# VH-VL binders against Mitochondrial distribution and morphology protein 38 (MDM38): the designs that were tried, part 34

Target 1, 223 residues: Mitochondrial distribution and morphology protein 38 (MDM38), of Saccharomyces cerevisiae (q08179r182to404)
Amino acid sequence: KLIEIRKKTSEFLHETLEESNLITYNTIENAEKKQKFLNFFRKLYSAKEGKIMTFQHDEISAIAQMFKNDSVLDNLSRPQLAAMSKFMSLRPFGNDNMLRYQIRSKLKDIMNDDKTIDYEGVESLSQEELYQACVSRGMKAYGVSKEDLVDNLKVWLELRLRQKIPSVLMVLSSTFTFGGLPKENYSKAFSPLAEKKETKSKYDDLLDLYYDGILQVLSSIPD
Key: E = the ipSAE of ESMFold2; O = the ipSAE of OpenDDE; V2 = 0.75 times the mean of E and O plus 0.25 times the DockQ between their complexes.

## First folded at step 16 (VH-VL; framework fv_necitumumab)

Design G4 (from Z1 with heavy chain S58T; at its last read DockQ between E and O 0.89; V2 from the best seeds 0.82)
Fold by ESMFold2, fold request of step 19:
Structure G4 (fold): chain C 223 residues (1-223), chain A 122 residues (1-122), chain B 107 residues (1-107)
Amino acid sequence: as target 1 above (223 residues)
Amino acid sequence: QVQLQESGPGLVKPSQTLSLTCTVSGGSISSGDYYWSWIRQPPGKGLEWIGYIYYRGTTDYNPSLKSRVTMSVDTSKNQFSLKVNSVTAADTAVYYCARDRITFKGYAFDYWGQGTLVTVSS
Amino acid sequence: EIVMTQSPATLSLSPGERATLSCRASQSVSDYLNWYQQKPGQAPRLLIYEASKRATGIPARFSGSGSGTDFTLTISSLEPEDFAVYYCQQRSSWPLTFGGGTKAEIK
């Protein structure tokens, strides 16, 4: 059962991501970007019980854009690659390089599909196409209304295509949005413009949720 | 203990290229913690940041000088260098090389060379 | 480009007096503000980073304060070796910029 596989693989990835150096500040060569990276992580690492840290969406996007898909995949262990493959509904086989190839190939297919869907419009998808698009991206789709699936896919397209969040981070973030955020979560994403609205839209709430997932991936990186 | 020392000609003719080298001793130039920077000070005036080079070659230059400035690094000699093209009398200054530390411990120019005066005149 | 304005340009004081040096940024630099001391004929040396943190080996008589646009360097009791030029420098935005300096000279 897909739900059970995704719960198990999400749990494994959540427990082991802090053991991986997905990026270090030493790989950031631009001085201004390195300073922004360090400032962000100083703030993120200071979050604790009684000291909740908030982050703007643009702030999170700028840091996420510093990651490279191949570098992230190169820093994952074979058990982590296998868990990621299973989360993505791939059958893991072969050595580390084969697993990375399978994941990269799947991510390329999703990216091409993202561009097509964005061009034609999310509302142009049939119910079955919409369901499969959401499932393939690691979203909960069973028992979810068509309107909610549309909103989730629109958020994915915003993050991947306009905010240019790396695909590997998007999938890792999906493990937190699918499997649930940690009970002890001391970091929150927000949009200053959306916070000025009297009533936030469901889209705005979903955007916050997905950025919270990205924050969880980032908070797993060791000092 | 880290030391930085500037070297190069003290006199350069107008329209020529100013060329300086900074030699780093007591530590490696090849580190992700540091940015290798040039800062100049015209006689009796304040300080102007020129730019930096990272040991892997990435540079960033002050927009006011960018069209005329290039920097290079030679990790085998533990050195980095500055070139300023098409100099005028306005480029007469003491030129400092400096190490910019960018780490979780903080951000600052923590080590400076003694400085070398470069005079632009005929 | 962020313009850093220091005042006064010259500060004439006697040893033992308290010195207060001001630095103002043209836009907020948060606490990304450093102070450097330059003695005659020497390179600058780091005094204060992050607006208020003393660099290694800097005596406790030096303190920094402020955030945003307005910053102060205070020398609680001037020593003879403290008569020098002091520069503030922002690193919130590139290009990095220095103030024009405050010269502390003996009265």
Scores: ipSAE 0.749, ipTM 0.929, lowest interface PAE 0.6, mean pLDDT 89
Fold by OpenDDE, last read:
Structure G4 (fold): chain C 223 residues (1-223), chain A 122 residues (1-122), chain B 107 residues (1-107)
Amino acid sequence: as target 1 above (223 residues)
Amino acid sequence: QVQLQESGPGLVKPSQTLSLTCTVSGGSISSGDYYWSWIRQPPGKGLEWIGYIYYRGTTDYNPSLKSRVTMSVDTSKNQFSLKVNSVTAADTAVYYCARDRITFKGYAFDYWGQGTLVTVSS
Amino acid sequence: EIVMTQSPATLSLSPGERATLSCRASQSVSDYLNWYQQKPGQAPRLLIYEASKRATGIPARFSGSGSGTDFTLTISSLEPEDFAVYYCQQRSSWPLTFGGGTKAEIK
């Protein structure tokens, strides 16, 4: 039942995100960054048109870093905010501003928690702590082994703290990564170039999945 | 049609400040699609990019000139300006203002002023 | 900065002949290369942007090709009005830089 709810919520978000303008390129004032931004999305749009385009992790990260939590949240609709809230295990209530505030507050808590977890080490967390940490970040936690939860959280920390991906994008990405949607629904058009590591670890696979999720989120930006 | 026109003194003394203004007509300077740029060309030589200013005031300058260059924008007048401090004979050039287009359509200097010759002489 | 090198410095040709101009970058600029034409006493005019795209109003006899470090501007059949200086310009990285130019002159 929970899995189905997550799936439905994820589907809803994915469908409606395409209608939202998460960011306008006009917010970018530096010419080099703007050109990089536009080039990325040109490539993305080409991929949507059926061209086989590959995206590198560093390329995705660079673009993702141009987004801000507040800007993204300001551009989400009420249903999207509500869905996001539920995905983060929040009880949505009130008007749009209240929902945004709740999400912002939770994101802030997560950001602080990330720093603490990173400092103390993910392995230092109890199973219950790991469960709560993953759930709050939109990850699938129910029925997941402790080992997998640790790996998931490590990937989260890498992307959030090392690659400086905005937390709002990470949560949205989690909806793609852990939403339970069949892989078939993911636009095959966007394959991140997995670093050709001869032996891909589970961690590497998960990292790739997150980048795919981020790419999917970014693809929701209208032309 | 968008037009750019440079204006300013054609003669500047050494160590003084060169000041030029570019007036844009046929379009608004207040667009996120464009970066308003200055490019110069010494007599008989090639082109050198000086820098750009965004309509919100963001600037970037050529490192070779960064210490001496300042740009400003006046959206109410649809103008942007260039100042070059402590000029020498090496700053003698035709100065062009240009529109740098950065959009999905493409990236290029698509409109240029006619240029104005500035001579540095005692 | 990225250094752009154009060759030849001067190209002497007759009307009706094919002109081939080369531009080389010191490092890869992908397809972020533009070509400009400058006639005596005039401002540069955009010809080609992003290596191969013709600007509005540019005749079909002008074409651009190349990627990475090596680029070519081709004029299939020179018209009298095509005798000018041509500049390549990279915009892969800032500062933006121009080549030294190729002068197409009448033989």
Scores: ipSAE 0.843, ipTM 0.968, lowest interface PAE 0.5, mean pLDDT 91
ESMFold2, look of step 16: ipSAE 0.722; ipTM 0.925
ESMFold2 (binder alone), look of step 16: mean pLDDT 93; pTM 0.953
OpenDDE, look of step 16: ipSAE 0.828; ipTM 0.964
ESMFold2, look of step 17: ipSAE 0.730; ipTM 0.923
ESMFold2 (binder alone), look of step 17: mean pLDDT 93; pTM 0.950
OpenDDE, look of step 17: ipSAE 0.833; ipTM 0.966
ESMFold2, fold request of step 19: ipSAE 0.731, 0.726; ipTM 0.929, 0.923
ESMFold2 (binder alone), fold request of step 19: mean pLDDT 94, 94, 94; pTM 0.959, 0.959, 0.959
OpenDDE, fold request of step 19: ipSAE 0.837, 0.838, 0.835; ipTM 0.968, 0.969, 0.968
ESMFold2, last read: ipSAE 0.725, 0.744, 0.692; ipTM 0.927, 0.924, 0.918
ESMFold2 (binder alone), last read: mean pLDDT 94, 94, 94; pTM 0.959, 0.957, 0.959
OpenDDE, last read: ipSAE 0.835, 0.838; ipTM 0.965, 0.966

Design G5 (from Z1 with light chain S93T; at its last look DockQ between E and O 0.87; V2 from the best seeds 0.77)
Fold by OpenDDE, look of step 16:
Structure G5 (fold): chain C 223 residues (1-223), chain A 122 residues (1-122), chain B 107 residues (1-107)
Amino acid sequence: as target 1 above (223 residues)
Amino acid sequence: QVQLQESGPGLVKPSQTLSLTCTVSGGSISSGDYYWSWIRQPPGKGLEWIGYIYYRGSTDYNPSLKSRVTMSVDTSKNQFSLKVNSVTAADTAVYYCARDRITFKGYAFDYWGQGTLVTVSS
Amino acid sequence: EIVMTQSPATLSLSPGERATLSCRASQSVSDYLNWYQQKPGQAPRLLIYEASKRATGIPARFSGSGSGTDFTLTISSLEPEDFAVYYCQQRSTWPLTFGGGTKAEIK
C-alpha cells in the first residue's frame, strides 16, 4: 500500500513538475553560468527528442547548485506542493503559502539534521532514527534493510553536503528514485556516463540513481 | 528591430576618463536574455571585448581592463554606459556597444552599434 | 584567456572563387564559435554562430564548420560585397576573445 502510494505520488509529481518552472534562468545574472545552464537544458531537451545524451555527475551537480530551495518552492504549483508535502509525510493543508512554509520548515529541519548526522556518523543512528531520517527525506524506508537505509542516507549526505545539491531537489529526486516508477519510463537517454567501473558498489549504484532522479526533476522544467 | 547607438566625446585627454553611453531602441534592456556589451577596435587592429552589464547591474569585465573599467545601466532610459579611467593612447579605438544574446536560440553578438571613435590625445 | 588564431591574414581572390578561412583556438571551445563580417567603416555583422548556424539574413554561400579547436568559414562563391574582414570569436570561456581577422581582398 505504501509503495503504491509512493508510486502514485511520484507519478503525480512527475506530471505536475512539467507544469511549473522550477527556476527562471533570468535569475542567473552571470553570463557564463547562464550559458552553462542553457547548454545543460539544451542537452536535456535533445535527449527528450530521442538523442542519446550522457551527463556527468559533476555537470548535474553544477546545474543543481544553481537552484535555491526558496526559489524552487516559490515556483512550485499547488499540486506539486501538495504532492511534495505528502512525500515528506506532511499533512497538506491550507493555502499555497502555508504549504510552502511547512515544506520550507521541514527542509530546514532536514538540513540541520543532515549536519548532525554527518558529524555523528550515519552508523550511530538507531534503526528507528534511521527509518525516520529516510522517511523525512522521501526515501523508501519501509521493508528496506538497515544496511540499505544507511547506504541511502550516506548517498544523501554526499550529495547534499559535499556536492551541495539543494535539499528541495534531493527530496524531489527521491520521488523518482524510490517511487517505483518502472525503469522503462526512465529515458535511457539520461544515462549518466557511469564510469564503467567494473565493480560498481551498491553505493555507486545508489549515487547514480539519485543523479538520474535529479536529471528527471530538471528535465521536468518547462521551457 | 533593435538598434544600438553609441554617444560620447570623440576626444579624451590622457589620464582622463573616457565616458560613453549606448542607447537601445526597438527593444527593452530589461531582459534576462541579453548581456549589454562593449567591444573596442583600435585603428587597423582586431576586436577586444571590454565587458558586459546585465540589466540588473551585474557586470563582468575583461581582466586586461578590469581595473579601469566601470559599466552602468539605466533601465528607465534604456541605456548603458562605459567608463574607462586613466586613458592612454592605447585606448584610442572605435568603441562598439553590442547586444550579446544568450538564449536557447544561440549565443552571439547579434546587434551592434555603428561604433564611435574615441581618440586619446593631448 | 583563449587565444584565437586566424589564417591566412590576407586572402586575395576573385569574384566567383571559393574562400576558405581558418580559425584555431588555443584550447577546445566546443562549438561555441562565432564568425563576424566587417566591412570598412562598419560594425561587425554576425554571420555564423555556434560554429555552423547561419544568422538570420545570411546568404547560403556562407557556411561554418568545425569543433573543438579548428574551425572553418567557407564562402562557396565570392560576391563583390563579400570582400571584407572576417573575425572568429570564441565564447566557451570568459573573457570572450576574437581572432586577429582575415582580410578577403580582390585579386
Scores: ipSAE 0.829, ipTM 0.964, lowest interface PAE 0.5, mean pLDDT 90
Fold by ESMFold2, look of step 16:
Order: C-alpha cells, then sequence, then structure tokens
Structure G5 (fold): chain C 223 residues (1-223), chain A 122 residues (1-122), chain B 107 residues (1-107)
C-alpha cells in the first residue's frame, strides 16, 4: 500500500539526508548571497537545548531558491534515489543515472501539470482530478474533502510557481509533511502577515506546514 | 602560510589605465571559501573597498568605481588582477589585495598584501 | 551605502591606560562589524570579527562590543605596539565600507 511505502521511504530519507550536501558552496558565487546562505544555516544550527528558532517564509524561500534540481539529485546516494523514487510511486530500476532520469522526468511532468492547473484554476478540477493531482505530489488525499484538496493544491502551486521553490525540494519536503514533522527541537516557519491576522485560515496553516517541511529538508544539510 | 603580493607600475599618467596583479602563494586561489578583493587607501586617508572576484570569474564592484573597474582571475598562475580606466590624481593611493574569507566560522579580510603605491601624475 | 563614523579621530594615551574607540553605523549592521589595526607602513590586520570575536593570535586585552549601530573596541591596558590606527568595517550590506579611523598615539 502506498502509505506504507511512503512512510518507510520518508523515514529513510529523514535519517540519511544529513550527509548529502544538497548544495555545493562553490555554486554560490555572489559574496552577499553566500553570506546570507551561511547566516541562515548558522542560525539553524545555533539552537540550544529546548530552544526553537523561527524563520520567516521569505527567508526560507530565498535560501530554497539557491538549490537546483540537478545539483540536489547529483548529491543523493543510490539508496536515497531509490527511496525518493518509491515515494513518488516510481519503480526504482537501473543505476544512479537511470534513477535520476526517472525522477527528473516525473518532476517535469508535475511542473507541466502545475502550470496547466494554475492557468485553468484549481477550482475547475473535478474531485477525481484533484485527488490524482494531490496524490501524485506526495500529499495525503484519501478521505480528504474537496475543499481541503483545493487548499492543499493551492499551497503547492503558491510555493512552486510563485515562490519558485525547486521541485526536488518540494517533493523532499512532502516526505516530512507526509511522515510527520519532528515534535521537539526543530525550528518553525511563520509569515508575518498571517501572524497578524485575527484568525488564521486553513490555507495559512497549510502554508506554515509546508514551509516547516522545507525547513526540515534544509535542516538535514551537514553542519 | 598564505601570502599575497601586489605588483604593477608605481606611476601612471592621467587618463591611462592602472593595472595591478596580486600573486597568491602558500594556498590555492581556487576555493569556494574565498573572495579575492582590492582595497585602496589614498595617502593619509582611509580605506575604500573596490570590489572582489571569485575564482570562477564572478565579480562585484563598488558602485562609486564600477564604470571604470574590471577584475580578472588566472587560476593557473594563482593570480587575480585589477584594472582602473581613465585615472586621475584622485586615484593615487596604496592598493591592497586581500583575501575575504566567507565561511561557516566567520567573515573577514584575513590576509592582506603589503600594498603598492600607485601615483597618478603627468 | 552604509556610512561608518569613528570617534575620536585621535586618542592620545600612555602605555598601561585603557583605550575606548567608538564606531557608529548610519543604519543597523546587526553584528556584522569587524575591527582592523594598521601600523605605519603596514597593511591592516584583523583584530575583531562579528563585533566581539577575537581573531586568531589577538591578545585578550582587545575586546569588541555592541550591535546594530553602536560599537566599541576596548584595549584594556595599552602596550607600546598598540599605538596604531584602528578601522571598523561593516559587512551587512554591499558595498563593504570602512570607518574613517581612530589614531591611537602615545602621549
Amino acid sequence: as target 1 above (223 residues)
Amino acid sequence: QVQLQESGPGLVKPSQTLSLTCTVSGGSISSGDYYWSWIRQPPGKGLEWIGYIYYRGSTDYNPSLKSRVTMSVDTSKNQFSLKVNSVTAADTAVYYCARDRITFKGYAFDYWGQGTLVTVSS
Amino acid sequence: EIVMTQSPATLSLSPGERATLSCRASQSVSDYLNWYQQKPGQAPRLLIYEASKRATGIPARFSGSGSGTDFTLTISSLEPEDFAVYYCQQRSTWPLTFGGGTKAEIK
């Protein structure tokens, strides 16, 4: 069953990403950007016991945009590529290059579908179409209302298309949001605009959740 | 032990191009940790950051000088260079090359050349 | 561009005295503030980075403090070799900028 496969692959990825070097510092050639990158990770790793650091959505997005799909995939081990493939409902077959190709192809298909859905409007999709779109992106969709599926997909489109979060990070983030975020000693994301609202919408809560997932992926980078 | 050494003409005529080279020894210029900078100091005055070059060629220049400045790097010779076009007497200064270390442990100009005086005079 | 203002311009003191040098930024630079020492005829040398952290090999008598816009370099007991010009330098925002310097002179 899909949920069992996703639980197992999520757990494996969570345990092994720390050693992956998802971005090489050499690829950050601008000094000001390099300093922003390092400031972010110094803040992330400076937490003391029981201390939770908080990050704005904007600063998480700025760092996430420094990652490139091909660079991230090139830094994953074969077992990690296989786990990611299984999470994405792909059959992991062949060597590292074949696995990377399969993942790239799936990410390209999802990106093309994202653009189409955004152009036509999420509300124009049938419940079956919404279900398939959410499942293919690593979201929990079984037994979820149409209204909730719409909100989930709108958050995905916001992050992928407007915030320009790389699709590989989006899928890796889905492993954290699907399998559950760590309960303690992790940093949290927030939006200043959403925190000022008298009542946060379900959309705002989902957006925070997905940024928390991105933050967890970034937290797995070696110190 | 890393050392930086500036070289180039000490006298340049107005409207000509000032050209300097910094030679790095005791360490490689080809590292993601470092940005290779030029800083100048007019006689008896303070320090002005001119810009940097990264070993793969990316640059950023002080906006006050950007229209007249170019930098280059030659990794095979472990060198980086500065050119300042259309110089005037205001460009008379001691020119330093410096290593800007940008790492997880901190950010600073940790090694400097000894400096070379360039005089712009007719 | 962030303007760094140092005071006093000149500090005349005797060996053994405590020196206090001030640096003020035109806008917040958080703790991205370095201090350099420059002796006559020499290149600057890094003393303090990140507002308060001593660089390798720098004696404990040098300390830095402050954040945001107001920063201080303190030399607890001046040695003869400490009479030099001191520059602060911000790196919160490019272009990187230096203060005008404070000259520590022997009385």
Scores: ipSAE 0.649, ipTM 0.912, lowest interface PAE 0.7, mean pLDDT 86
ESMFold2 (binder alone), look of step 16: mean pLDDT 94; pTM 0.956

Design G6 (from Z1 with heavy chain K105Q; at its last look DockQ between E and O 0.70; V2 from the best seeds 0.75)
Fold by ESMFold2, look of step 16:
Structure G6 (fold): chain C 223 residues (1-223), chain A 122 residues (1-122), chain B 107 residues (1-107)
Amino acid sequence: as target 1 above (223 residues)
Amino acid sequence: QVQLQESGPGLVKPSQTLSLTCTVSGGSISSGDYYWSWIRQPPGKGLEWIGYIYYRGSTDYNPSLKSRVTMSVDTSKNQFSLKVNSVTAADTAVYYCARDRITFQGYAFDYWGQGTLVTVSS
Amino acid sequence: EIVMTQSPATLSLSPGERATLSCRASQSVSDYLNWYQQKPGQAPRLLIYEASKRATGIPARFSGSGSGTDFTLTISSLEPEDFAVYYCQQRSSWPLTFGGGTKAEIK
């Protein structure tokens, strides 16, 4: 069953990513970007030291945009690639390079579908179309209302298409939103704009949750 | 100890290209920690950052000079170079090369060359 | 471009006195401010980075303070070799910019 496979693979990825040296960021050659990256990591290190630190959505996005899918995939072990493939409902086959190809191909298909859904509007999808779109992206969809599926997919589209978060980081972040954040979570994401609202929408809460997942993935990367 | 030394012609005619080379000794230019910069100082005046080159070739230049400036790096010689096209008397200055350290421990120009005066005159 | 303004332009003091040099930024640079010393006929030398951290080999009489837009370099007791020009430099935003300098000269 899909749910059981996703629980098992997300647990494996959470454990192995927290070893912090299996995901490598892209080489940063621009000096200003290098400083931004180091500033972020110094803040994040303070959070790991036991200080609770908050991160704005846009500062998380800026760091995440520095990564490329190929570089992240090249630094995953074969067991991690297999777990990621299974989480994405792929049937892993072959060596490391074949697994990377399968994942890249699936991510490209999702990106093309994202563009189509965004153009037509998320609200135009049927309940079955919404269910399949959310499942294919690693989201919980079983027992979720149509309205909540719409919000989940809108968050995905915002992050992938507008914030330009690399799709590999999106899938890895989904393992945290699906399988739960670690018990010891010293970093919190927030949006200054959403904090001004009288009541935060489910969309705003989901966006915070997904950025928390991205923070967890980024926290696994050494300086 | 890391040392930087500028070299190149001290006199350049207007409209020509000034060319300078910085030779690094006591350390490798091929490091992800460092950006290799040029900074100039007209006689009796303050400092102006010109730009940097990373050992793999990436550059960024001061917008005030960007249209006239190019930099290059030769890792086999442990050197990096500056060219400024279409010079005028305003380009007369002491030119410094400097190592820009960008690491978790901090950000600064931690080593400078001795400087070389380039005079632009007809 | 962030403009860095130093004051005073010239500081006339005697050895043993305390020197206080000011640097102001046209917009916040957080703590990404460095201080450099330039002795006559020499290249600049890093004194202070990150507003207040002393570079390796810099005597304890040099100290930096400030954050945001207002920064101070203090020399607690001037030595003869401290009579030089001092530059602040921001690195919050590119292009990197230097202040106009404060010349510390013997009275």
Scores: ipSAE 0.689, ipTM 0.915, lowest interface PAE 0.7, mean pLDDT 86
Fold by OpenDDE, look of step 16:
Structure G6 (fold): chain C 223 residues (1-223), chain A 122 residues (1-122), chain B 107 residues (1-107)
Amino acid sequence: as target 1 above (223 residues)
Amino acid sequence: QVQLQESGPGLVKPSQTLSLTCTVSGGSISSGDYYWSWIRQPPGKGLEWIGYIYYRGSTDYNPSLKSRVTMSVDTSKNQFSLKVNSVTAADTAVYYCARDRITFQGYAFDYWGQGTLVTVSS
Amino acid sequence: EIVMTQSPATLSLSPGERATLSCRASQSVSDYLNWYQQKPGQAPRLLIYEASKRATGIPARFSGSGSGTDFTLTISSLEPEDFAVYYCQQRSSWPLTFGGGTKAEIK
């Protein structure tokens, strides 16, 4: 039941994200950054047109870092806000501003919690704490082993704290990563250049999934 | 059609400040698609990029000139300006204002002013 | 900064001949290279952007090719109005830089 709900939510988010622009490139004032931004999205659009395009993790991170939580939230539509709220286990009530406020508040809490968890170590968390941490971040947690939850949270922390990917994008990406969307809907066109490291660890696989999710989020940004 | 026109004194004394203004017509400066740029060309020489200003006031200058260059923008007048401090004979050039287009369609200086000659002389 | 080198410095040709202009970058600029034409007493005019895309209103006789560090502007058949100075310009990194130019002159 929860998986189905998550799947539906993920699908809904995907659909709603296509309806709104998460960011206006007009907010990017530096010419070099703007050009990089446009190049990235040109590549994404080419991929959508059926061209096989590969994206490096650093490339994705660089673009993701151009986003800000507040800016993204300000550009989300009502359906997107509602979906995001549900995915974050928030009660979607009130006007758009109220939803934004709630999401923003929750994101701040998560951000603070990330720092704490990173300092203390993910392994220091109880099973219940780990479960709640994953749920609050939009991760699939029900029926997932403790080991997998730990790995998921580690990947989250890596992306959030080391790669400085905005938490709003991380939460949105989680909808694609854990929403159980059939792999078929993942445009194979977005193959992260997985360095064929022969022995991909579970961690590396999760990392790839998150980056794929981020790409999906970014690809949902309309022209 | 977008047009750019440079204006300012054609003669500047050494150590003084060169000041030029570019007036844009046929389009608004207040667009995120464009970076309003200055490029100069000494007589008989090639082109040197000086810098750009974004309509919100953000600038980037050529490192070779950064210490002496200041750009400003007046969106109400649809103008942007260039100042070069402490000029020498080496700053004698035709100065062009240009629109730098940075869009999905491509990246280039697509519109140029006619240029204005500025001579640095005593 | 990326240094752009154009060759030859001067190209002497007759109308109707094919012109081939070279531009080399000191490092890879991908396809972020533009070509401009400048006639005497005039501002530069955009010819080609992103190595191979013709600007609006540019005749088909102008073509650009190349990627990375080596680029070529080709004029298939020179018209009298094509005798001018041509500049390449990279857009891969800031500061933006131009080549030294190639002067196409009438033989």
Scores: ipSAE 0.831, ipTM 0.964, lowest interface PAE 0.5, mean pLDDT 90
ESMFold2 (binder alone), look of step 16: mean pLDDT 94; pTM 0.956

